VH-VL binders against UPF0292 protein AF_0905. Designs and how they scored, part 2

Target 1, 124 residues: UPF0292 protein AF_0905, of Archaeoglobus fulgidus (o29357)
Amino acid sequence: MEDYKPFFEAIDELKEKSENGWVVVVEGKKDVRSLRAIGVSGEIVVFTGYASTADTLKDRKVIILTDSDAKGMEIEKGLVEALKTYGKIPDVEIKRKIFSNVRKEISKVEEISAFYEKISGIEL

## First folded at step 5 (VH-VL)

Design v11 (from r16 with heavy chain Y101T, light chain S31K; framework fv_rocatinlimab)
Fold by ESMFold2-Fast, scan of step 5:
Structure v11 (fold): chain C 124 residues (1-124), chain A 119 residues (1-119), chain B 107 residues (1-107)
Amino acid sequence: as target 1 above (124 residues)
Amino acid sequence: QITLKESGPTLVKPKQTLTLTCTFSGFSLSTYGVGVGWIRQPPGKALEWLAVIYWDDDKLYSPSLKSRLTITKDTSKNQVVLTMTNMDPVDTATYYCARDTWGYAFDIWGQGTLVTVSS
Amino acid sequence: EIVLTQSPGTLSLSPGERATLSCRASQSVSKYYLAWYQQKPGQAPRLLIYGASSRATGIPDRFSGSGSGTDFTLTISRLEPEDFAVYYCQQYDSYLTFGGGTKVEIK
């Protein structure tokens, strides 16, 4: 029996922060749909480039939720550096918590909702 | 200059499959953040989105039409193809392809092609 | 599905007047995913505004967008003859839907 408690706790933290004004940054629209399906209700922004995204979000609390692959890590690192120029430190720990114990099963944000449905037994 | 142009049959019989090709120039669908989508407009009616495909082959479909739609790309030919099955007279519309930037909006549109569905 | 309701359906004005167009969403839409398009008869739509308030390249400053949540507005501060057209709002937050359009016609 796998222990998926950390995954569910990370999703709950994401939902709570999203409801309380944190902006979630993703790579694309399939990611938006996946997060909406599991109950992420707050503002979600699609990455549009380092400077443009950072300028848009410089006054906001930010969660970076890119895929757990080479491209997603590169976007995360570059966006962290861009936000740093505004004195902003985004949350990158939620992504780590979501994927850390399920890396063999999913690596893309768009896969979260189907995986959540599968392991929770709840239809979305 | 960036251009997109739709091509395909202008007349389709009921129950047939429609295949439309979008050919574009001035940008590449290998460019990070770029997509191409399809939107239709029946005569005198509002715009209706159908599907979009992105640089990384990610695809998104209108939920109500998903079972009838397939979108594919050939990056080397600068083409995106939409296939729609089981055509009905209500599907008569001008079909547009347009460039999607980062999932925000369609910034450049083709001229559109009128597809009439009748027996 | 998010439904976008545009009002009024038709707006009859004279050149030089201010036009204010409404777009209301059936549920909250992130402002980053609201866009406005202009369409003239026989032509493809033209992007005017994206992200609720950002003008697309080449769009005159008389066009402005505002709003958040469920209420969005397109304003044309001083109508030019070329601005009489149909205007559509669009959301891209949950899938993608367009409003029913507002026709701005000459009085």
Scores: ipSAE 0.000, ipTM 0.554, lowest interface PAE 14.1, mean pLDDT 87

Design v12 (from r16 with heavy chain G103D; framework fv_rocatinlimab)
Fold by ESMFold2-Fast, scan of step 5:
Structure v12 (fold): chain C 124 residues (1-124), chain A 119 residues (1-119), chain B 107 residues (1-107)
Amino acid sequence: as target 1 above (124 residues)
Amino acid sequence: QITLKESGPTLVKPKQTLTLTCTFSGFSLSTYGVGVGWIRQPPGKALEWLAVIYWDDDKLYSPSLKSRLTITKDTSKNQVVLTMTNMDPVDTATYYCARDYWDYAFDIWGQGTLVTVSS
Amino acid sequence: EIVLTQSPGTLSLSPGERATLSCRASQSVSSYYLAWYQQKPGQAPRLLIYGASSRATGIPDRFSGSGSGTDFTLTISRLEPEDFAVYYCQQYDSYLTFGGGTKVEIK
């Protein structure tokens, strides 16, 4: 009887923003596939370095969706600072909302689709 | 539940054109990053990729076979069609359709359909 | 086109032994676009590994992939009887090609 409503609501917000032109930044191709499997349909960009990623995204609305681990937090912090040089503030709250209620179960973006399938009963 | 199934003629004469249909369920070719491809396997031989089509109608063909191949999709019918011209006995093979995801691997395959080319 | 050469062509091993299968590319291949498949007689191929090292859903952890550049390896740490099969590597970095396959036979 776990309450997964906040998790599903965060995923729905991610999907809505993605459909409306927000670019999702992830660490790797496994993360891209995971997000596609749950219906994230907009642009997804794989992180390639702080300066190069920020330059690519300087005119875009950005959601940073890195893993909830030390490396993922370091990438998030560095990319926030790089985007700040262009006067841009990315969304980091969606990631917090996704993982905040399920941290003991998953911590990686690549795990989202399998977890979503498990708790929703839907084949992805 | 995700399924793909191949259909078409099991016997083709040399120089004729082969048309195969892949009908799938449990996913949509309107989904960003999803594709459906065709792979064949002659009896006792290796897998050979033929073509793939993606959600945005982007198409890729095996360079050695490109002049003989056409791949199309009908997203409303959940179908992908492969056409291969000028069939030859060496084209005798089991033909598979399979789902391709963003990382360019085929994760779900149809059961395959054997196509024999003989006079 | 990129040619994938698999070696050996055939491995004959007993259950419990380690199998190591090689896939060599004629040109450098991004690990993102290297996959491994298992095919049992009379069946469609089954995805084992994608992105050179990631297990597909439902694949036992005795299967592992490694490698980069031109040299890739599939390892089966402890063979089970059901692992009798032909194994194929595949690249999608430049078009799409499969290797010639390695047959794993149980003695």
Scores: ipSAE 0.000, ipTM 0.525, lowest interface PAE 14.4, mean pLDDT 86

Design w02 (from c01 with heavy chain T28K, light chain S31D; framework fv_cosibelimab)
Fold by ESMFold2-Fast, scan of step 5:
Structure w02 (fold): chain C 124 residues (1-124), chain A 123 residues (1-123), chain B 112 residues (1-112)
Amino acid sequence: as target 1 above (124 residues)
Amino acid sequence: EVQLVQSGAEVKKPGSSVKVSCKASGGKFSSYAISWVRQAPGQGLEWMGVIIPIFGTANYAQKFQGRVTITADESTSTAYMELSSLRSEDTAVYYCARDEYYDSSGYYEFDYWGQGTLVTVSS
Amino acid sequence: NFMLTQPHSVSESPGKTVTISCTRSSGSIADNYVQWYQQRPGSAPTTVIYEDNQRPSGVPDRFSGSIDSSSNSASLTISGLKTEDEADYYCQSYDSSNHYVVFGGGTKLTVL
């Protein structure tokens, strides 16, 4: 999958960091199901508000994985600022790597598993 | 223990504006989104828009774009909905409703509602 | 952008079971969570089901929600009907692509 190699590499990086103690923050439960389907095995936390989510994660390594649309970016920005008050810098680059190479096809985390299945030819 | 308390009923003339308040108690005000939903007499629920206080940003339904303004004052834990250029068709009960999940998450689960504010527009 | 369609009214006898449907006009009903609200005359709505099939604390087990992808619909089922269940019922979902909240037109439940 030469055209989709960066997408697969970004998914692999997500899986590796998740397995090594990074907490993945998503917007909703459909996002959790999507990530589990592609093999993300570590802790996943559903966003419940800026202050409450940041307080829960203040001592953790965090990957923010919100949708790649205007509102998803707004949630990401607010959570980044909330986590910075605890001196923590979350990973937002994995999300950019995932969506930058497939922006014409998908923009939502919940769509990742179906898209992954479609382009890999593997039944999830 | 969580409550949304709205301001009292209002009677307005066509062409005027109305500003309805919604005071939240219990919980962290900045951690929630507050939506406004109206209901004309004998009709269904109609979503007007939402405010996300921590960003100071609001999003509005297309039908109300240009006439509605939703704001929040975090110091008093109060959200406001102002509707301008009032018409008789704007006669409705206006509700505020709280959601812990912000926009694009696919939720908008209104766990608490205000008691409603009747706005009557008559000439 | 999509619409949610409910029957205008439904009627059933005390002790029986009633089901209220909520059909999505485009896209899958499973794409976004569905909530159900109960509204009695003169009162604000209250939540009876959230996230397709979850009950808030204090809501009786007689209330249940389900999703049927084949009919592209959500359903609210109320068993053991009581006169206090008389109310308008609204389904609601969220259009995550267009960032707006969608309500069904409402169903008036009469227990007779």
Scores: ipSAE 0.006, ipTM 0.549, lowest interface PAE 12.8, mean pLDDT 85

